# Designs tried in a protein design chat: VHH binders against c4kar8. Part 63

Target 1, 263 residues: c4kar8
Amino acid sequence: MAELSTPSPASPAPLDGGRGDELEKFTLRGARQILQLLQDLITHRGLITAHTGGGHSFMTAVLKVDEERGRVVLDPSPDPQANRRALAAPRLTCVTQLDGIRIQFPLVGLGEGQDKGRPALFAPLPAEMLRLQRREFYRLQVPLAHELSCLLKAEDLARKPVEVSARVIDIGAGGVAVVVPTGAAEFVIGGTLPACRLALPDGEPIELDLEVRNLNRQTQRNGTEQLRVGLRFAALPRAADTRIQRYIFKTERALNAKARGGL
Below, E stands for the ipSAE of ESMFold2; O stands for the ipSAE of OpenDDE; V2 stands for 0.75 times the mean of E and O plus 0.25 times the DockQ between their complexes.

## First folded at step 3 (VHH)

Design c34 (framework vhh_7n9e_1)
Fold by ESMFold2-Fast, scan of step 3:
Structure c34 (fold): chain B 263 residues (1-263), chain A 125 residues (1-125)
Amino acid sequence: as target 1 above (263 residues)
Amino acid sequence: DVQLVESGGGLVQAGGSLRLSCAASGFTFSSYAMYWGRQAPGKGREWVSGISGSGGSTAYASSVKGRFTISRDNAKNTLYLQMNNLKPEDTALYYCARIEVYTYDETYEYEFDYWGQGTQVTVSS
């Protein structure tokens, strides 16, 4: 019998973990849908940013889909070093956009060769592709001048209750991303933080139940670590949702007005 | 260099139990949340459970809640998954993971994880 392809053990965090519940509806797993989307990228000459890990990426494009061999053909980078990094990587994370819709997919088992006498990169067809409406997942980058904070109720390393004032770095209809000093509190993906308090410029703090969706540790320039935490609004009263949306629209309009005036 | 080594998988009858272990090295184990994920042949990887660094907070996928228990022994740098009342649909390769999420750009995020090689669990009907 034919064996089904499986993702590498070295894959990024699963969609069914972290943001999986929000992104699963946008994940294409049908062979026909995947083939059609790849053909749409070819037709529209979609440029792809391929991330090889370690902060490295290169620009590529899908040149063709070989359905009979189950492979995609990619345009190599003009930079030989980028191609060497790509071939050495356990996986590529490919990111592109089609008509304002973000498309993201993994490629595993990259090889090199030639297509019709020209250098090319080859990879097996992805088993899944993320097709994400840009506006549905829009996140406002919070201006530093707004000093937005969220008071998190969590536990510290000694399992003691702790309240941490975290700076809000981005906000959307579905949640916020915050930064927390490493060691100030403990988090687990899928865990719930009850009765947190989001401070907006106008009015009293909003009480929210938050679900931890993402965690990222960063080393700052001064050598200290900070933790970036992605948080989903578990349940929003209509009044709170209205205030958050109003803040987002107001701030977006102000930033857009500045951009239009700025040549 | 992060290393994660799973063990404890095997063949078991429906309704049975297994305890999985994950030996961690190359990082300060108690400072990181740890996770179990699984992958059945031909399917995507599924998050199963997570535990905070101290062990004070846990989370479970709805499909396993009430049947599986995650725990850790920080003195031994070991993560555990106690699996009770196993079902045929629990058949999968089970992975130990340390998950780190990277901001890909200002609008979207992607996730980077350290995974072990896995331990096979097969539940016969």
Scores: ipSAE 0.384, ipTM 0.763, lowest interface PAE 2.6, mean pLDDT 79
Fold by OpenDDE, second read of step 4:
Structure c34 (fold): chain B 263 residues (1-263), chain A 125 residues (1-125)
Amino acid sequence: as target 1 above (263 residues)
Amino acid sequence: DVQLVESGGGLVQAGGSLRLSCAASGFTFSSYAMYWGRQAPGKGREWVSGISGSGGSTAYASSVKGRFTISRDNAKNTLYLQMNNLKPEDTALYYCARIEVYTYDETYEYEFDYWGQGTQVTVSS
């Protein structure tokens, strides 16, 4: 009776698409740095996608960092099955963003318990945290008061041409991030949006071609879904580049002055 | 629950063809753009192709452009990747994805946060 060795479950594929050598420069291993970053996640109430393997994940947050015990406290899933999977997983891969920067860190040795009488998940502090700053160009967070917009020429679900006015949330020399209502248009990564119009405060809109580089569905606090679209400048006239740089510089100075109490 | 199940991978000789399929469930398939990615041994994951919800818009990585064709059947909740003129460098685990994709301006690399189990494609010289 030949015992059919049950094929060992395929190890979950790594979530990091980075080249191993390139990731080292973005990896934090210092205890103080890790603690600070975790604290920042708490302060900003950063939502974390926790991957348990097998294509499963749940939303969580860092609730507390217990330095004395060397552990992190996570918000459990409202789904008991997700929590079971998390506890059974040899490794939890946590993914989040802070200030537009992707943060990834592993947690091992997950346990469940109570924190101040509330159910919680516990894990030892991560040994490393990946903070991916792979942007070629600085991205300015656009103040809401500036009301930057980009008119996107796209297609709807019926493949009909549509123009969508999208709010610009960040801008850099290499591109913009915009938000659009879910379903306003169809986007595909790598797709080109021709003859779009970027509106800056200093004059006439800039006509330019945009390439879709990333998509992120976001749920607002009010429950409304929106799509964040990262767009690269596919073709930017020199004059436009100068205008964009000027805007970024001016805005950054103003923000810094305000932060210093000068405005 | 969102499920993505890839199939159609296998061993093929250089110059050959394969057709990958991805069966999707647990969400309104037609409402989402879908993507193929791949991961070669010892390499990071890379974006291969994308298609809009309606199928009207498609995009391809430069490395596969002209050889690969992405398509979808929304009635069957299925994503396809026709791969022609396969090369040894196409050897990878291929993933189907409905994802929030992260890219970075410096490298323009794509990172995936949700994908299926993948199907292995091996191209022999």
Scores: ipSAE 0.021, ipTM 0.533, lowest interface PAE 3.5, mean pLDDT 82

Design c35 (framework vhh_7n9e_1)
Fold by ESMFold2-Fast, scan of step 3:
Structure c35 (fold): chain B 263 residues (1-263), chain A 127 residues (1-127)
Amino acid sequence: as target 1 above (263 residues)
Amino acid sequence: DVQLVESGGGLVQAGGSLRLSCAASGFTFSSYAMYWGRQAPGKGREWVSGISGSGGSTYYASSVKGRFTISRDNAKNTLYLQMNNLKPEDTALYYCARIEVYTYDESGTYEYEFDYWGQGTQVTVSS
């Protein structure tokens, strides 16, 4: 059932062309720094999206860092199939946020067992972690109460136009991530969705062109699956950019005020 | 330079069987999970099966579970898909794939997975 991520039928998988060099200053390789960051994720109860390959991911969390054994302990999915996909993967790519800062790290050699009598996933400590402290990498997790949606102009399996209303789960300067019901539409990496409409809480919907950048069938913490679609703003008018930035700033400020209330 | 070469496709009657092969080179085969995907005429691409580097774990799309079996021979750097009880809806170009993960670009967009695709092998199931 899983949709295959593909850049182009005629081309091999693209390389990042040295983008890793640009990210070196954001890469943590010190053992103490890595341990501290993992502990910060535990302390702040950071939810982690673990990409397992084949366009699949599941939501997890770091439960424990076992420094003596050099391992992290992860919360397994309640969906056995998601756990099997994770164990089949040569590498998990873990993505999370801490105070709006994107954090990404690989885990290699995932195993399954028990921690204190409960099912758990284990992996060696990562050799490196990315901590991206730039405005353009910031993604606001959209509060469910905002009911933020984007009307997508897409195609069905027969390549006929369809409109699908998708819930926006995160938003940044460069794009949005949305969730769509499985089977509602077909998406292709690199495909353009013209004249989509982003509905912010205040004001008229914003009309914009979106490029599909990634696809992921994610298993939620409750075991249900959803299709997550990452969308880049292709041609963003200045007025639309201003409204999106204002929404992000206003919402971030409100969330920070709530956190600083000492609760 | 990663290279994947699929073979074993062909014409088969409904209810028949085929075994696909994928010969891999240019990387440490046993260190990577491998996948089979397909594209049918007039339909999107879909994943059909995956297998861990050791071969100890497998998973299948609901549409093929119980009918297809994925396996690998790490000594030969070869991936297999045994297809039984083939149906006309299994007609597609079948691809062998390996996953790579990408990092963030300057617009704040990341690409987490892309397949290394082979040329594919055509499977046609007639009734």
Scores: ipSAE 0.000, ipTM 0.150, lowest interface PAE 10.3, mean pLDDT 77

Design c36 (framework vhh_7n9e_1)
Fold by OpenDDE, second read of step 4:
Structure c36 (fold): chain B 263 residues (1-263), chain A 127 residues (1-127)
Amino acid sequence: as target 1 above (263 residues)
Amino acid sequence: DVQLVESGGGLVQAGGSLRLSCAASGFTFSSYAMYWGRQAPGKGREWVSGISGSGGSTAYASSVKGRFTISRDNAKNTLYLQMNNLKPEDTALYYCARIEVWTYDESGTYEYEFDYWGQGTQVTVSS
């Protein structure tokens, strides 16, 4: 009687949102840490976007952590179809934010039932939770009136070199986020854009190398799609760093003064 | 529904080569940058390579640069990873991935990232 060793359930695929080494720094695997973070989500009534695959998602919340049973209780969708998709999905990807920090965690083995006579979704406790403090540096939201731009040297769909003038929407010591029209250029995470030019209000553009760190599709209210590109300063001269820091400081001070009614 | 199915993994000796494939369905393949990642036993996931929608731009992890080549055939909705000069440290489960990042703009900016991954294909490099 050959004991058919039941293949150990494949460990849930880790949350792959970044460079593996970077993600590990932000991944919680400790049972206590996971429980604490889930409890914090409950305490703060954090809304969670639960992704079921295929571009489908629904809003939920962690209602309870059942430590004895090793499970989490979620609020079901008011849409029965969303719940069916959730139950059919091999993995639920939960995304939320707590105190400005993005949190992502997978749930597997979702089931439905009742908690205290109310419909609920149940899943085993996540094996890991990603707490993405992606930004090593504070990012200043750039006022529209400042008209910061970055000339990106990239390639188009035909692999032809193109220069794209992109509006800078946020800036920090570590990089910038820019918006470009969809289709203006092609980007890949981890790619380098050499010899770009960042235009600041205080003088000549800064030449620098940029690394693509994230790509975000944005749909505007008018239905127009834009691409937000997160860029890291790959090589920043000291003088440029000083200028950027000065700009950030000056702008923050001005914004704070305005918020206080002083301007 | 978005589906990613990896294949081409196996056992290979050090110095050998493998070609991985990822069949994509359920979305406009050419509109998305695609990525390879891997997870070694007891380690976290790491990015291996990325390629833009048209294939014009590529990126590689430093650990695989010069050895691995990412490519795509948009007509076949397929992503490839040519792996040459394989090393024991390349032993991992290899995944293809699509990344989606969304911004919510009603009363503020909320950004979230969601990734689609296949089931992976096992690559084992023996010494």
Scores: ipSAE 0.023, ipTM 0.492, lowest interface PAE 4.0, mean pLDDT 82
Fold by ESMFold2-Fast, scan of step 3:
Structure c36 (fold): chain B 263 residues (1-263), chain A 127 residues (1-127)
Amino acid sequence: as target 1 above (263 residues)
Amino acid sequence: DVQLVESGGGLVQAGGSLRLSCAASGFTFSSYAMYWGRQAPGKGREWVSGISGSGGSTAYASSVKGRFTISRDNAKNTLYLQMNNLKPEDTALYYCARIEVWTYDESGTYEYEFDYWGQGTQVTVSS
């Protein structure tokens, strides 16, 4: 058997079931804790990747928790095939991230209906939620003011080398997520981008090899497309790993100080 | 109408070779990365290989690296998988796939691995 890698907290892929015993200590089963966590996802407008099985998933969000009826209300996909797959699935596996913490929960018995006159999906409240506070799964949402970038080396449609300066939107011990204009370069899941350069605020850019782990095309309000690319660090020298960890720690500390009314 | 039609599977002895083909229609083939996946009896789906739209970048699962070669002919809208040194463990239904990323603003739908469009082509390796 092949060992399955545990994805980063920002990864849409669900965690390997064979590691269930290791994850038990991070599983919430208290009704009040589950309700509070779902409410936090609403308050922070957390985007959820809902896996319907067979490699199929769609982006959703918790719109509402109906405590009286014991239900969650979810934003349906604009793709009717995705909604049909979800309704036919025996179980949805929902994956999201809140403040760098991976959250995963099952939904069983999905139905369709309306909320305030708009189409909606609903399901019974989950009996359990995974709230995984492990250092190796943590990803820092990069403050826009930091202007973190990664210079990607890739190829265009004519197989010519191109360099693309991509904005880093999140970063962890295992990799980064970046945003690239659609059509700027070609990517393939599992492919390697050699000799890329990650620019942190202090010091020279870090040269590293990146492996493409996921791709997501997003349409912006002005009709232009952008591509979100999840990238894994193929290997890092200890010095580079230390610099990345230091940046994450320092930035998280500063964000926490501001959130608590500090300077 | 997006359509993917796989062919080229069959029965082969261990150490043999097969070439799979996937005929694509209903979309701009050269604009999409294409993938081969497989499902062995009683097992889940496994990613096998991927190729970028131009064919300039390829990727392979460790289990097939050095034995399989993915390629494409954009003029013919066709994806290929050349399989050499086949092993009984390669016995599976092989699927040609496009990863469909569907978005509507920031709340859009996306796939993290594959959309399988075809019925697949069966590869059986005997020894």
Scores: ipSAE 0.338, ipTM 0.715, lowest interface PAE 2.9, mean pLDDT 79

Design c37 (framework vhh_7n9e_1; at its last look DockQ between E and O 0.01; V2 from the best seeds 0.00; counts 0 for: pae O 12.5 > 2, unsure alone 63.4 < 65, placed apart)
Fold by ESMFold2-Fast, scan of step 3:
Order: C-alpha cells, then structure tokens, then sequence
Structure c37 (fold): chain B 263 residues (1-263), chain A 126 residues (1-126)
C-alpha cells in the first residue's frame, strides 16, 4: 500500500529553502576564521542583538572566547526575563555588524554561571557564521544625529487609527527597520501600512506603502523595551528610489571618511 | 508551557467551506500576533494568514486573499480561520503558530514557524 505520509507534530522547525541555505556561500565554517571573527567582535566592542524566538531579543556582547573549553562568554541582559527566555530557547540567532558588514551566527546549548565573579551566559562556539558582503544584504545603520523618522499609519491597542512617528534605525534598498515603544501600535507580519511618510534630510517626506516583514520585542542593555519593526518598500517611484539610494551613498561615504580621520 | 491545539479540518468538495480553530494556552494570548501556516504533501511549510494581538491588523497570502478570513476570540484564547471557496490546491495540513523566526533583514519571508500541534488535515476533492 502506497499512502501519503501524514506529517508528524512539529516543535520549532525551519521552512524549506530557508535563508541559511541560500546564504551558504557567505558562511564561514573554518574554526580559525570563526575564532578570529569572534575575537574581532570583542576587540571592536561590537553590540549583538540576540534573537531568542517568539519575536523577542536582547542586546548582548561577547565578553571572551574560551578556546580551551570551546565556548563563548556573553554579557547577560539586565532583564531577568530576557535571560530566562534565552536559556529556554533551542537556539539564539545573534546579529551584529563589523565595519559595515552584517554578521550573523547561531548559539545552541546556552547555559548560565559566573565569569570572574560576575553573571555570564555561556554557549559552545558556533559551528558557522554568516559574513554578508553583498550589497543587497547591506543595511546602513542610520546615525542618531540624522533623526530619521517614518510616520506610520496603524492601529493602537484600543483598535483606533493612530499615526506613529517611528525612528529609523537602519535602511537599505528594500526597506527600513524602525523602533517604537512597546504598546504604541499593533503590527502583524505580512500586514500593509498604506501612505506612510519617510522623512529624509533632503526635501519633503516620501509617501510610500510598507509591508511588515519582521517584529521583535527588544530589551536594551539598560532594561528599556522597544518594538523593532522591519518594513519592506511595497513599491517605490523611481524618484523616491533615487533619493533613498543617494541618502545611503552620502551617509556611508561620510561615515567612512569620519572613521578614517577623527572628528 | 505554551500549547496550541488545532481542529476543524476534514474532507470537503471544491467550492465548499471549513472553519479551523486553534485553542491556545500557557501565555497571554492577546499580547501575541498569531498565524496560520500549511504544508501540502511534498512541499515545505508556507505562511497563510496572520492577525495582530487585538485583531486590528490582518494579513493574507495572495493565494488565499478574499477566500479566507482570520479572526480571534481573546476571551476564549482561540484563533480561527474561515475558509471559503476551497480549491484542491488548498489541500494541506494546517497549523497555528505564535512564533515566526524573524529574518534579521527586511526582505524575504519568515524562516520558520514554531508549531505545537498535530495540525488539522484539510482535503479538498476536485
């Protein structure tokens, strides 16, 4: 008898053709390369966003690499709930940036303890790290001084229309990431936000339709909670696309010049 | 402990309707967006629909838009999917999810669902 198999009940599982599979050519698997990259993150004091699943994340940093024991030591969140979520998670997805290059790696088997008398999180060294060098994956981290904002049209917790001025934290060819206070408005992945307005330093705000692609409730290192919303440009007029690309180019060039010489 | 239990599937003829339910427990239901996904035989999991915590925002895959309606009853901790004008291509195991793996970038689709049930089988005859 040839019968169609009924799928088994599933705990957390990846989608077929997940992004990790597509990004294989950007994946570092050499032990020496992984150790060097982690050490570079320590040297440059890189802040890491650790995603614990369920739309939750917290900010951390690599405190040290213990090569003899094959583990990394991470700075715990000041929020005990974030640490409990991390310890219960089957995997952390860690995201950071080094010299404008996006770096992502998984940590599995997280534990807690102390390092030199201070609370710490421990995990085995990752078997792989992504180092994304292609322009389509590049996201410009927006300088705080630019005060870049996007006016979102959404619904509040009472289901009433609301306009939310959200701070733009990164921007790329395909969209923006914004932060709002937790509870300011409701979002759902796949939902559309019509007639939003992106404010750039040069000229009038750009009116555009946005699609919600990512939602993350993030605990900052100071214990403050924010909602991070990833938004895709649904469609852009050529003039708007040109303005966004010019902003990215000019800002990146200015940041590179500033990094090479002190201000 | 988070638990999600799907029900309401069955065999139906093309053009028919079904209503799926998902009973949730172990978390503050109204604080989370909820999602329906499906997996057809020999295919990967795909996102079907989503609804925000208080039901103010909904989203649908293009393949089901206009035919399916997602809703929730926060007093009963229950998620629903009303499926109308069913097509043979809608044949799949349907499951609800609280968690989608967030892509760390603003392009592409969510990487995976966190699925806590057997799902409920929907079979649409031609």
Amino acid sequence: as target 1 above (263 residues)
Amino acid sequence: DVQLVESGGGLVQAGGSLRLSCAASGFTFSSYAMYWGRQAPGKGREWVSGISGRGGSTAYASSVKGRFTISRDNAKNTLYLQMNNLKPEDTALYYCARELSSSWYDEGTAEYFQHWGQGTQVTVSS
Scores: ipSAE 0.464, ipTM 0.792, lowest interface PAE 1.9, mean pLDDT 80
Fold by OpenDDE, second read of step 4:
Structure c37 (fold): chain B 263 residues (1-263), chain A 126 residues (1-126)
Amino acid sequence: as target 1 above (263 residues)
Amino acid sequence: DVQLVESGGGLVQAGGSLRLSCAASGFTFSSYAMYWGRQAPGKGREWVSGISGRGGSTAYASSVKGRFTISRDNAKNTLYLQMNNLKPEDTALYYCARELSSSWYDEGTAEYFQHWGQGTQVTVSS
């Protein structure tokens, strides 16, 4: 009877070499954000793979968040050896998925005890949690020299129609991110901006409908606040899609050539 | 500290109406877009509606469009959700949320907003 050695779940492949800066975008460090995410894990009864190092892991779950004590309660492994490894590990790397999004967080200072008369593992709340959203679409960072812009049809603070020329900072097959001055217009996630105009270097602006998908307030070094608006193409004509793809491809090629020491 | 306290939930018959309220504190209310989300039993969180800081722009999930109305009173730091023609499928814990500073949005995970309260239960009976 050949013991089918269940292949040890491969250590999560190092997140692809996207610049450390991209990972920061997906890292939650706010105490309340962390608490909420942990609570969501509890609510969804999310199974967590806890890696103890050395290729060892065990399945666990967050049972409780103790906010008063600043700790998380984990379900211990049915394997005493796994629990011993966990307790001996300087760090647990917890990996799970919630709604198709990979979540990773470290736990340090693991201890064992009882929760309501049941064996449990305890750890201080994680200092950070990584939530890796699947990028549906690659987004090209637009070179400043290209001066891409998008004319947004929005509403001002007085609910009057306003046109805002916004700089495009990134572009992908699925949408664009733009920056607007704070107060230039009001946005709401899920809102539609009809009949906007995306200006590409290769010709006439593309008219398209945009959906607000993200809002990010940024303070510049000079103290000026800007609003980054993530916009999805709500309706993109095929011809427009082709133009956008061509632009992205051409730009990427040029950037890569430059990075390789090309002209 | 940011606080959001939802109220107005309850038991209602199909076709009935409810008005939810969310009292906000700990931040400049008018500076932030606010949202309603909900979570039905055994389901993930879903986005329901959003309203811009000064209320000029609103958005609705397709499932509630034409039935729900989001509004806000910035003088009272309060967000509202008028829910009309309620259906059993509207049964959920309803959350009030503030916009997040995030680089990426996934509608399926409702990560575009942050909830700071416990929510209010809405139950619609058939």
Scores: ipSAE 0.143, ipTM 0.618, lowest interface PAE 2.4, mean pLDDT 83
Fold by ESMFold2, look of step 5:
Structure c37 (fold): chain B 263 residues (1-263), chain A 126 residues (1-126)
Amino acid sequence: as target 1 above (263 residues)
Amino acid sequence: DVQLVESGGGLVQAGGSLRLSCAASGFTFSSYAMYWGRQAPGKGREWVSGISGRGGSTAYASSVKGRFTISRDNAKNTLYLQMNNLKPEDTALYYCARELSSSWYDEGTAEYFQHWGQGTQVTVSS
């Protein structure tokens, strides 16, 4: 995609009616708290989705924090176009998870350079970080071995109905995030996908209406592009909710037992 | 350079109709979902409607559903908003946007529009 250099205005427009004041208590502004959280992300090898705006994002990681220069160092994308979008963006919104807790922070003033002779991206330390330590914000990272999928009823580029089997990458009480190949179907934020089918390991797939909340053309670490679709459960029958919560709970317990190196 | 130019606003009586246009240039128009938003004086910005790149999927805010129709002409690189049964509360500066960056609150905090032009004023008198 060509580099965007126009000085067009942008403004926040929350689809759910806005919850900004409730989020203030989850906002870290102390320099020591911010540095510790960034160092925890480095230690736990936190993979970060960096949103460049315009529905584009790329996968990155914090390589290090330079406390004395007040900078964070990020891994660049192997896709040069993703790096150009990031450098042109007025704001890079970084989203990740640490121990099941959603972390978000803005980076402004992103620049390119080298770290230890290797290409890197640099930015001043964020002035704030959001640490959403609340159950309603929890998202389980779905283990690849579970092969969780969601059958989406959408339209292809020719405006014909199409069913797309999308891999579920995370799941929470209110929805899922899925990935599809770019161009497999068309979506619009705010759109409803009726009668989709979420396949859990136990039992028959759950039939759900889904609402598109997020669309990102995501460049993977290997440079390939896919479409990440954030989907909200538009209506969730009680039985379906119970099955989803059971899946999350059982998977969390299994992952915790593995992390402790059982036996 | 990406350019979005809104037009078609004006003064109308309640119950009237207007058709807004958004002329797009500087990108492959058919590859992007497009959106309308609005901002009334003294209020925050509100998304109004969206349409997928090929036009097969549309979405509307509940306050305008059934009254407004979004459409696009990919051969003319133009986005439209047909506004019927206008009400005084529809009075606002209307703007188009190429894409949104948004998140569900379980995945993040706030939604942002990426780009829109200077807008076109719609004023509905009672």
Scores: ipSAE 0.308, ipTM 0.744, lowest interface PAE 3.4, mean pLDDT 81
ESMFold2 (binder alone), look of step 5: mean pLDDT 80; pTM 0.818
OpenDDE, look of step 5: ipSAE 0.000; ipTM 0.247

Design c38 (framework vhh_7n9e_1)
Fold by ESMFold2-Fast, scan of step 3:
Structure c38 (fold): chain B 263 residues (1-263), chain A 126 residues (1-126)
Amino acid sequence: as target 1 above (263 residues)
Amino acid sequence: DVQLVESGGGLVQAGGSLRLSCAASGFTFSSYDMYWGRQAPGKGREWVSGISGSGGSTAYASSVKGRFTISRDNAKNTLYLQMNNLKPEDTALYYCARELSSSWYDEGTAEYFQHWGQGTQVTVSS
């Protein structure tokens, strides 16, 4: 058992692409800015996807910023395996969105304990946070009531063609994220899915080619696991691009109106 | 715990072939997608190819498509990259990886390549 509590040998650190950091101008490194942004995530009850590596993630939230001890308190997963994976990871990559702005930050040195008698995860304050203020990085979280789906043309385990209806969970100018039913198809990063059909409200499905950018086995807050697939749009016809943009803008306005006491 | 050991690199003439191997240990190999990446001297990391855990799905960077073939032997916990019609531009340190990390959930805007071993050097002379 002692070996299970011993820190693993130093894992290789994640290695960023070597040519100039395009994201440096969006990187916050000031302690005050970092504290304020984390507090904004608490205030807005922002859900965070914490990537633990190996295509795995779990849903969490910042519960508290312990400024005196220089650490954040995170909501643990109800799935013990997801928590074990997180604690074993050399780094968590946390991704969220606040007021239409993409936010990302690393957490290193994750620990486990209790906060006010409840299980909690603890990590030192991140040294940096990305805050992308550009519209092209905006992702609309798709309301469940919209039942927005994408029919994927993919391949099964034997490389035979299959059609998979996937639920769209977010959408932006550059692509969609979808939930794929377990075992329905195989995906690999960089693969192309031709002639897929995106079903938006109020119109015919949009036919488009998609590139697989990310694969993520995400443990939800209810403890269930789902495969999330990040898909980039190939070049879109202007009419398709216009329809996608209109859906995003219309839905964003409706959600903002609802949040402020309207419909 | 997780170990990935690349081998099979070397010096080869343009138009030649090499087969790279990656011996995996410390995890259930068949449950993970595997990837080959490379880094040329003075350049950033480049994704080369990927294969699903079952071996059923593969993908290739446009620069190597039609010349390279990724495969795996789950019984031997080994990943392979068959490289044909090699060009001087293929000169790089080649790595295998259990994941391609993206800093952005679905955009791949800042992709990171997890390197678990030393890699294997491929040099293609003109």
Scores: ipSAE 0.011, ipTM 0.356, lowest interface PAE 9.2, mean pLDDT 78

